# Ledger of designs, part 17: VH-VL binders against Protein cereblon (ohgt)

Target 1, 230 residues: Protein cereblon (ohgt), of Drosophila ananassae (Fruit fly) (b3m1f2r157to386)
Amino acid sequence: LSRVPGVDYLEHILFPGEVLPFMIDGSLFDDEMPGLDGLIFGVGFPLMQPPEDNPHKLYGVTCQVYEKGESGRQLVFYKSRALQRIVINCDDIQGPPQYIARNPTSKCFSKVKILPEYFLPEPLKCVDMGSMSRFRDIPSMRDKYRRYQLSSTPWPADACQEYAYEEIVERARKKLEIHKIDTMPRCPIQLSFWLVRNLHLTEKMMRLTFLTDSVNTRLQLIGSTLKEES

## First folded at step 21 (VH-VL)

Design f4 (from j2 with light chain L32F)
Fold by ESMFold2, fold request of step 22:
Formats: C-alpha cells, structure tokens, sequence
Structure f4 (fold): chain C 230 residues (1-230), chain A 121 residues (1-121), chain B 112 residues (1-112)
C-alpha cells in the first residue's frame, strides 16, 4: 500500500485535521504553474522521537493544499490540512529533505505507509444470558457459551461506555472555550484528534497520542491528562 | 545507535595538509547534512562549512574558501574534511556534526568525538 | 557576518540556584516563517558539544526541563531554574539564519 508523495520536514507534530500554513518565495516559480490547490504531500516529524529510537523510521502526516492565502508580491501563502498519519522508511526518501518553514528548494519524495485508525467499543454490553443458556446443554456450543460468559462485563455495557465517554467530554468542556465546544466532532476518530488540537497537551503526551493506532487508547491517554488537571 | 566516529589525532608541519574522516552509523546518511567546526585550544567554536550529503555540494565559510575541501564516500557513510597549507593557528580540535536535514542543515543534533590536529615545526 | 555576543562570559553559580545567560545578535534572527534560527549548545568538560535548545525555545531530547530558552529577534536568553553539578561547562549560542553560521564567545558556567 505504498505510494510516493512529496515529502518535507516539520519541526513539531501535526495531527490529522490541523491546518498547516506555509509560505513559498513566489519569485522562483513560473507564472504558468496552476498553483498548488488540491496537492497532496507528506510532512515528516524527525524530532517526534529521540534520535536513537527508530532512526530509520519517519512518522508524519499527509497534507492537502486547499487555499492560496493573502500575501505580498513575492511571498505566496498557502494553507493545507493534515489528513492521515503516515510512516516513512527513511531509506526510501528520494531527494534532500528540507524543513517546510525554510522554503524547500528541491524535490523530495518517498513511498509512505498510511497508518490505520482502529476504534472498538471498550466495554462489552451486558446481555441477557437467558438467550444463550440453551447452548450450555449442547456439547458443541458449550465452549462458545463459556468464552462469551468469561468475556462479558459484570456492568451494564451502555453505562460503562457512556460514563467513560461522557467523563472525557465533560472534563474537556471545563477546559474549553464555548465556541470550540460547538465544533466538537461526533466521530470518535475525529474527536480524538480534535481533543489533542484543543487541549494543549505536553509534547510527551502529543507523541504518545500520535503513535497509537488505537483510537480507544488515544482517548484514554487524553482522558488521563484531564483527570490530572481537575 | 546514531554515531559519528572521527579519525585519530594528527601532527603536521606548516604547509602540509590534513584529511579528517567522519564515519556515520545508525541512520540514513544522505538525509542529514554534515557540518564541520573547529575549536582552537581554550577558544570557542568556529563553523567551517557543511556538505549536502545527498548532492555532494559543499558550502564553505569565506575564511576557509580555497583551503578546505569537503568530500563524501556514501558507500561507507563517511564524510571527509581536508585542510591544506596548514599554519600554526590551524591547531584545533575539529568536529563533524550531523545537520538537521540534508537540504539546509541548520542545527547540529549529533557531534563526533573531535579530532585534534596539531601544526608545529 | 552576524556577530553573536554572549553575556556573561564567566558565570560562577551556587549549586541549586538559578542561572541565566544572554545572547545578542547583530541582526534579527527571526525568519519570515516565524522561526528564530538561534540554537544553544553545552560543551561539558572534556566532551564534544551537545544540542540543548533549538529554534530559540524548543528543548531537545534528553535535556532536563529545568532548562528553558526565550527571546526573539536579536535578544535571547537561556535559563536554568536550579543548577546541578552536571550543568558545568561552556554554553554557546549559534545563529543559523544565514551562512556563515556563527557562535557566541561562550559562557563558562562553574559551581562556586
């Protein structure tokens, strides 16, 4: 599932949904260029991990340009939005990498791997075991029934999930401005990234939440930060 | 482990040349530029220039232009600095340092152990 | 060439007390992108330099959080909230806005 986008470096972590503005010295560009609208490129974070940790892996995001901004005659301002988390094998990078803030002067591209976003309900719903009790007397079904019974929570699953989600949302409401709360997404994947953007987490927590493919774990990490601040 | 290992100390006569090696390991060599600094005994740091490890294009500080040459052997992830027409005031510890990227190399996050070059009669 | 001036050049400090080092450039180090291309290094006795702070205020990996950097444009400050014995050495600021990159003279921090 590899592909080859343009790649630049960024000195900090950027999460899906965040805006990445950048400026290019337009005096070096031909007037015949159609602009960068819709361009998809990669941005890697070489400083996200200690230099000794995975020195051949570069984590980042894909970004898509969506707007040419207001600028002076020689500097062209663009806006892009981060879309997907990626990882790059540093040995696949073609061209000399440069920091996007320094106005890259050369082409740099690489194969990338799009990282997944997993979300599963954390607690199992409490179920009426009566509908399953008939399988206890059928030898071929007893193992399935016992496995289900052992995996079932003693709590009502709706109450457990509702409590955990509502607790995180409620703590976030205490810390956030009212106009930001109105933009809070309903999708758990988008919510996890939205919370990171709006809660001013430490750089350590930003790194941990970026590296996790599990949305459930990401939300738990964010929630633990909110408890410490209450 | 990201490492930069430099060649050993050298003693040279005035007018000679010295070539210091810097072997990189533990990372993709061509993705980070290589910078060279020196430090005379008891003195501060002086930047000599850098080399783009992808293109091989060097940039020299004006003070050293014409006397210093930066080269690479990418097959063994090694950078070289050669300083010619040595003078007694070239006595210093010479450092290689990995730059922030191969395209612009603007901070140095890993340094070699240093190579003492002594120029005396 | 951009001249970098550090103050003080010698900084004796009592263990456990704060320390502050100033760095001034002859021209602004603020890039139009919003970044200040000013970095701080520590050279401990008998060792090669190590990066402490990049881009004026960003703490590099492995650097204790008692270190901080501040400032913009021409004036920058490195602070240590409580000096420890391992902090002794020579501190250098460096500008990397334009070549040739230039260092300050160094500030020697010593425990008194």
Amino acid sequence: as target 1 above (230 residues)
Amino acid sequence: QVQLVQSGAEVKKPGASVKVSCKASGYTFRNFGMNWMRQAPGQGLEWMGWINTYTGEPTYADKFQGRVTFTLDTSISTAYMELSRLRSDDTAVYYCARGSSSGDSIWFDKWGQGTLVTVSS
Amino acid sequence: DVVMTQSPLSLPVTLGQPASISCRSSQSLLHFSGNNYLHWYLQKPGQSPQLLIYLGSSLFWGVPDRFSGSGSGTDFTLKISRVEAEDVGVYYCMQALQTPYTFGQGTKLEIK
Scores: ipSAE 0.587, ipTM 0.815, lowest interface PAE 1.9, mean pLDDT 82
Fold by ESMFold2, last read:
Structure f4 (fold): chain C 230 residues (1-230), chain A 121 residues (1-121), chain B 112 residues (1-112)
Amino acid sequence: as target 1 above (230 residues)
Amino acid sequence: QVQLVQSGAEVKKPGASVKVSCKASGYTFRNFGMNWMRQAPGQGLEWMGWINTYTGEPTYADKFQGRVTFTLDTSISTAYMELSRLRSDDTAVYYCARGSSSGDSIWFDKWGQGTLVTVSS
Amino acid sequence: DVVMTQSPLSLPVTLGQPASISCRSSQSLLHFSGNNYLHWYLQKPGQSPQLLIYLGSSLFWGVPDRFSGSGSGTDFTLKISRVEAEDVGVYYCMQALQTPYTFGQGTKLEIK
């Protein structure tokens, strides 16, 4: 758990890797740092879930300031980048939370819990029964191995799900071909968030993809939207 | 379960005061401001103001400035609205509503059940 | 004060048919952040109001997707694609760009 120097609200979901520009009173951040580079703060999404589901939890991201723009009248322009998904116990919030878009005037602090990013082994493109025997002694793969071993087909249907990773990438590349695509990351974790940022998912899909800790599950959710279009 | 439970109906004479309570439960009270609205019989909604539940600082609509007071008892997660020098046209259902945050209060995602205040001679 | 004007004030609708409610403000509700600070509420008979749409077009939790909001600046519209019996009540728009927050007059939706 860590204490961050600022916690503000955001009306929409922000994913790791996205840029969050904002203007606030410069005194709300430590002005002793040159250029304010490296300052970390949190933003929460109070509309992420129904208010009655988890009224004491606030999901959000950490953001890190990387640029200070030219100042206006008393307000300072900043650029930040979302880094990690977090969850906040609302009882830990100190100060009155405000929406960052409305130029916060008060300091607000909280302890945060950084959410994990679980990555499963790379999906197999093809398998045979002999090669799956290596997974039986690997705890993270044991359940998948047992299911695969019980299949009577030479190429079990569950292996088709494993190949969806590369197919998802190919479908995304086709959809984004008319846009500049050469910034697509190779890291599956970064790729999952990059796809969310660039594919303009529905609000429901944005919430589902944010709340999953499994990178493979997040990619499968994104892949389902690619099949629905055209 | 997020709930706002208001005090019961009141009958008052002109010139008196009324104090309506709004007890919040199921969420962190100080993180969401409390708004007050009223609705005269057969008429629309009117915003009276709000109170920052963290600082206790109220904001009143100009129409009610000088007649209304918002207060809190944070130990029991309760907000209060007191309206003084009552007139017959203050007869209305009074609602509390949870604002979008304690520092901003720009939409109301949970409302109390309402409290009928009748001002009659 | 920002004046909010709704039209129509009374809206009889046949079950299953679409409905549309207009809300106009006396000044722009578009904030320089890109948000429109306009919200829609429904007050069903004998009940307290409930939030339907916030920030002009965003559907609140638990609200059926047959509801939608559109518009920007001074002109906003709430639409119901197919009216159901549970949609009966009074609809209010509200601006929250600046205090005092103000409501429209209300639009009473009834089944014909």
Scores: ipSAE 0.462, ipTM 0.737, lowest interface PAE 3.0, mean pLDDT 80
Fold by ESMFold2 at other seeds, look of step 21:
Parts: structure tokens; sequence; C-alpha cells
Structure f4 (fold): chain C 230 residues (1-230), chain A 121 residues (1-121), chain B 112 residues (1-112)
């Protein structure tokens, strides 16, 4: 189910877990659909990448409405939370897209693809198997592949530190206020998005961390940013 | 590559009309509105209006209402601007520009090369 | 109509020195969403305009980071920290809060 009933544009990047407040014209509701509570919709970031880089892709997030705020008679206030990263083929968009900050009044729909969140708890062992898997089916390489698979891997200390999840957590603790640290997630996927929300990354780094499907790589990029403030 | 290619320069007499074309390529045409601006020689930029490329609904600046018509041929990703009852003060370079979205076109991230229209007797 | 006033209209600058261009609107451009609907364009000699800065302070793609935008409401500023030869041209601010969209008069930046 990769179709969402609404797609709007947002001028900045929104990461999973962030809150997106917005207002819409209350006259869009009828008796059968009196509000948007629980609705899942898409938000695309047309300024995520240069216009010349694949102008037919639109990256974004799904958002779910969780709270209806105070009504101003004409405008109804809602809060939503970003859930999942998505990509949209721009040719699938039906309707005239509008920026959500401009209070859209037009219906706009699209099929979306949910982007994966790849995390490998032991990346050195998995990387070893992945890079060696092409040799498994070559007869002259089968013994070498099995020997490598059974051997212990004494990786360099610097490489192990770059993959050390706890090192990234400790660097983040040094830069953040104590009450924010109490809300730090244990899940590596949620942590990667939480760190982007709570650190002041450059716009280039925010785009790069959004576009990365590998949570391991995303955390490494964030960690390298923390290291550079000496 | 996102490109907007406009038709060539034109010389017109007062009272005539001119139709400038703007052919878009390299992107989904209906997702971005088309804006029209002009620039008189040695002068600044002036917004003439825009067209919603999904619905075909135009919006004209009041100054040009009744003299300008925006149209589309979506089969060839082309927008047109026609200005009628030309006067000598309509001499300008006319630009098309891709808007920020098709439903609300508020900044212009790609411009055509411009079309000089000269109105003289 | 929203009147956009730029200052200065002519700006000669020595290479490598900073430059600053002011833009004032007759009405606030701050939307209740928190966005300022004010954009900056550069028209190099003999070329079409190109977008530099959107929404008051956001740098568009391919624009060097020596360019910056600031301000809110009615007063906006474009700054170049270190002017280079390719920065020569006419700079325009434009409001897009309400139609008709309107441009400032332009500021011609020249190398001394």
Amino acid sequence: as target 1 above (230 residues)
Amino acid sequence: QVQLVQSGAEVKKPGASVKVSCKASGYTFRNFGMNWMRQAPGQGLEWMGWINTYTGEPTYADKFQGRVTFTLDTSISTAYMELSRLRSDDTAVYYCARGSSSGDSIWFDKWGQGTLVTVSS
Amino acid sequence: DVVMTQSPLSLPVTLGQPASISCRSSQSLLHFSGNNYLHWYLQKPGQSPQLLIYLGSSLFWGVPDRFSGSGSGTDFTLKISRVEAEDVGVYYCMQALQTPYTFGQGTKLEIK
C-alpha cells in the first residue's frame, strides 16, 4: 500500500519523528469527513536536490495527523508526525501540488515508495560476507571463501571505533543539554533521526543523511561531524 | 537537464499582437507553473502573470488584464503568451520562468533565454 | 500592490571586498507560517535572471556560500562576503506574498 491520499510540498527537510504543524481551510470538510484525525499523507521536498539531478524524483516523508488544535472558524490547526522516508515518481502525482505552509485547497495524490532503513548490528562480519559472496559459486575460490568465513577478523582499532555505536552516543552527549539526553532513543534507526533533529547540521549534511538508506552510514556521517569540532 | 527554450525575436507594428512560445524539457511539465515576465530596454523586471500547468487556469497582473492570454499545449510541454493591441511601450524582452509548484507559483528557479519584442511603426 | 525599494541602485565594489544590498517592502512579507516571501535574483550581463536566495535567507542550488540573505517583515539584506568578478550584474529582490508579484528596481553591482 504505497499510495497516499494527499501529497503536499514542504520547503525544508523533515525527518521521521519530527512534528509538522499546519493549518487548512475548515470548509474542505463535510459530514462524512469532519476532520483529518489519523490521516496519513505525504510531504515532498522539491528543494532536496538540485533541479538538474533526476528532476523526476521527489523525496519526502509520510506524516500522520495525531492532534486537532483550536479552530479559528476558517482555519483548522492540526499537528502531524513524520513517520517514514518516501520517494515519489513525479509522473505519478495527480493534482496541482502546493506548499503546505500556503494552506493548500487542492487535492493532490500520488503513489509512493517507502524507503528502507538498513541497519547491520555487526557490520564488519556482514560486509565480509557481502564482499565475498560472489566467490562462493566459483570453484577455484570456494576454499578461500570458507577459510575467510571461519576466521576471526582482527580489524584495526580506528575502523572498529568508526563503527562503534556507543562512541557516537558519547560524542552526542558532550554537545547536548542534559534534559535532551534523557530522551535519546535506544533504537539505532530512531537514534539516527533523533540526532539530526537535535544537532545543528549544515543543510548539505541534512540532505546527505536523509538520502542514505543505511542507518550505519547515516550514523557514521553524523559522528564525523561531531568529531570535527575540536 | 531542465530547459526552457523560447521563440525568436519579433518586430511588430502598433496595434498588432505577438505570441511567444516557451518549450519546457527535462521535467514533469504539469507539476510546475509557468510565469511570464518582461523587461523593457535598460529597465527592471515586471511580472505579467502565471498559468497553472495542471488545470490551465491563468492569473494575470491587473495591468495586463484584457490584453494578455496565457495558453498551454501540454502534449509538447509548451506554454504560450499572447499580448494584443501592442503599443510602443510594450517593447521589451519577454521571459518565461518555471514556478515553484503548479498550484502556487511563487519563486522562479529556471528562466527561458528571453524573446525580444520590438514595437515600432 | 506591494512596492519594493532597493538601495543602492548602483554599487561599485573592489574585488575581494564585501557588498551589501538593501530591499524594503511597503508591506510585511512575513506569512503566519513563519516564512518571508522575498526572493533574490541575479541577472548577469546579457543573461536571463537566476535565483540566488529564496524565502529571505535560503541559498538556492549552485549559489556560492559567500552569498547570504537576512531580514524579516519589511527589511531585507543580501550580502556578498567577498565579491568576485563573476558577481557582476543587476540584483533584484521580489516579493511573492501576494499577486501581482513585484520586483525592486535593481542594484547594479560593478567592479571598480
Scores: ipSAE 0.615, ipTM 0.820, lowest interface PAE 1.7, mean pLDDT 82
Fold by ESMFold2, fold request of step 22:
Structure f4 (fold): chain C 230 residues (1-230), chain A 121 residues (1-121), chain B 112 residues (1-112)
Amino acid sequence: as target 1 above (230 residues)
Amino acid sequence: QVQLVQSGAEVKKPGASVKVSCKASGYTFRNFGMNWMRQAPGQGLEWMGWINTYTGEPTYADKFQGRVTFTLDTSISTAYMELSRLRSDDTAVYYCARGSSSGDSIWFDKWGQGTLVTVSS
Amino acid sequence: DVVMTQSPLSLPVTLGQPASISCRSSQSLLHFSGNNYLHWYLQKPGQSPQLLIYLGSSLFWGVPDRFSGSGSGTDFTLKISRVEAEDVGVYYCMQALQTPYTFGQGTKLEIK
């Protein structure tokens, strides 16, 4: 879907919203060369999965440079922010990839596929309402049918998800310092990434939460980690 | 599945050359550099250098400069190490190892099985 | 050239007991990016070396969590919390901050 002008390697997983600082040798610029401000580039995680599992796929994120820090004449400091999860076919990489921490000296680019983020409610449980089902399509009876449905089902699927979502949020609040709670996003997509950044997950859980395109599954994985901590 | 398969054992006389092959499979060959190490009998590991598998640019340890040559055949995902003017103290097991990336090569996450080269009069 | 010195060179350990291996470099391996370019390998009897720990403390895939790495700059330590029979072999540290890359002399771990 998109081509990015650079693809660098990172030795750990980076989630959307995280800051990636790096340094580059300022001697690579002369007075006429532009800097890196505003540049969008790709960062891949070759160590995210066992080498045997997906040897021709490289997962990563897009990053955008947003700040140039203070520097000595030799080293220029930049900050970037991860934006979107991507996957790269390793055969599409053009140039010799390098780790960004080693201050890359070569051009490396690739086609990337931006990974989706979706959040879907579960369908409602069906219960046998018997003769009450006939009132569903009668406008004057619709409100009474709705009340019966709420009172006769164990829990509507949306209500069950809301309880799980609220439970995850409450457990996170107990584990986090108050100043972090003030920045907790309301959007489930943003919340799923925020929780990973602000909780101390194992490397295995970070990999699992990165690899899913389902926000529901990502939140459930995070929630299971909160339950397992004593 | 990531594999590095090296050529078989060699017996050489002093002054000869040896060429060891390392065939890679199960990954994009040009994305990971190839390193060469050796291990004399009963001794530790010694790094000989590496080759950028994208550009073909080699880097040699100073000790081997002028005697070792690294080459590639990217069409068959194979790296080669040739050591010339062999001496008896070149008797060792020679290993290839996949580096961390093709632009730099700083840890070795997969090693070949090793190739014994024996140099004797 | 960076000289890497391991201690001890021979390490007999009782099964189930902890083990500790030291690695010291002649110069700092800490890159200005914050990474230590020091790696640990295990060569089991009759096998090729295998990567255990990269960048001083990061555990490679398939390595049991009873292995750990620590240290920074010039002094690094590999620890095994409970030695098992399959841990027998020679352990090497390696620096990769600058070429030529150099290995320690090796530490032979034996069950006794």
Scores: ipSAE 0.529, ipTM 0.786, lowest interface PAE 2.3, mean pLDDT 82

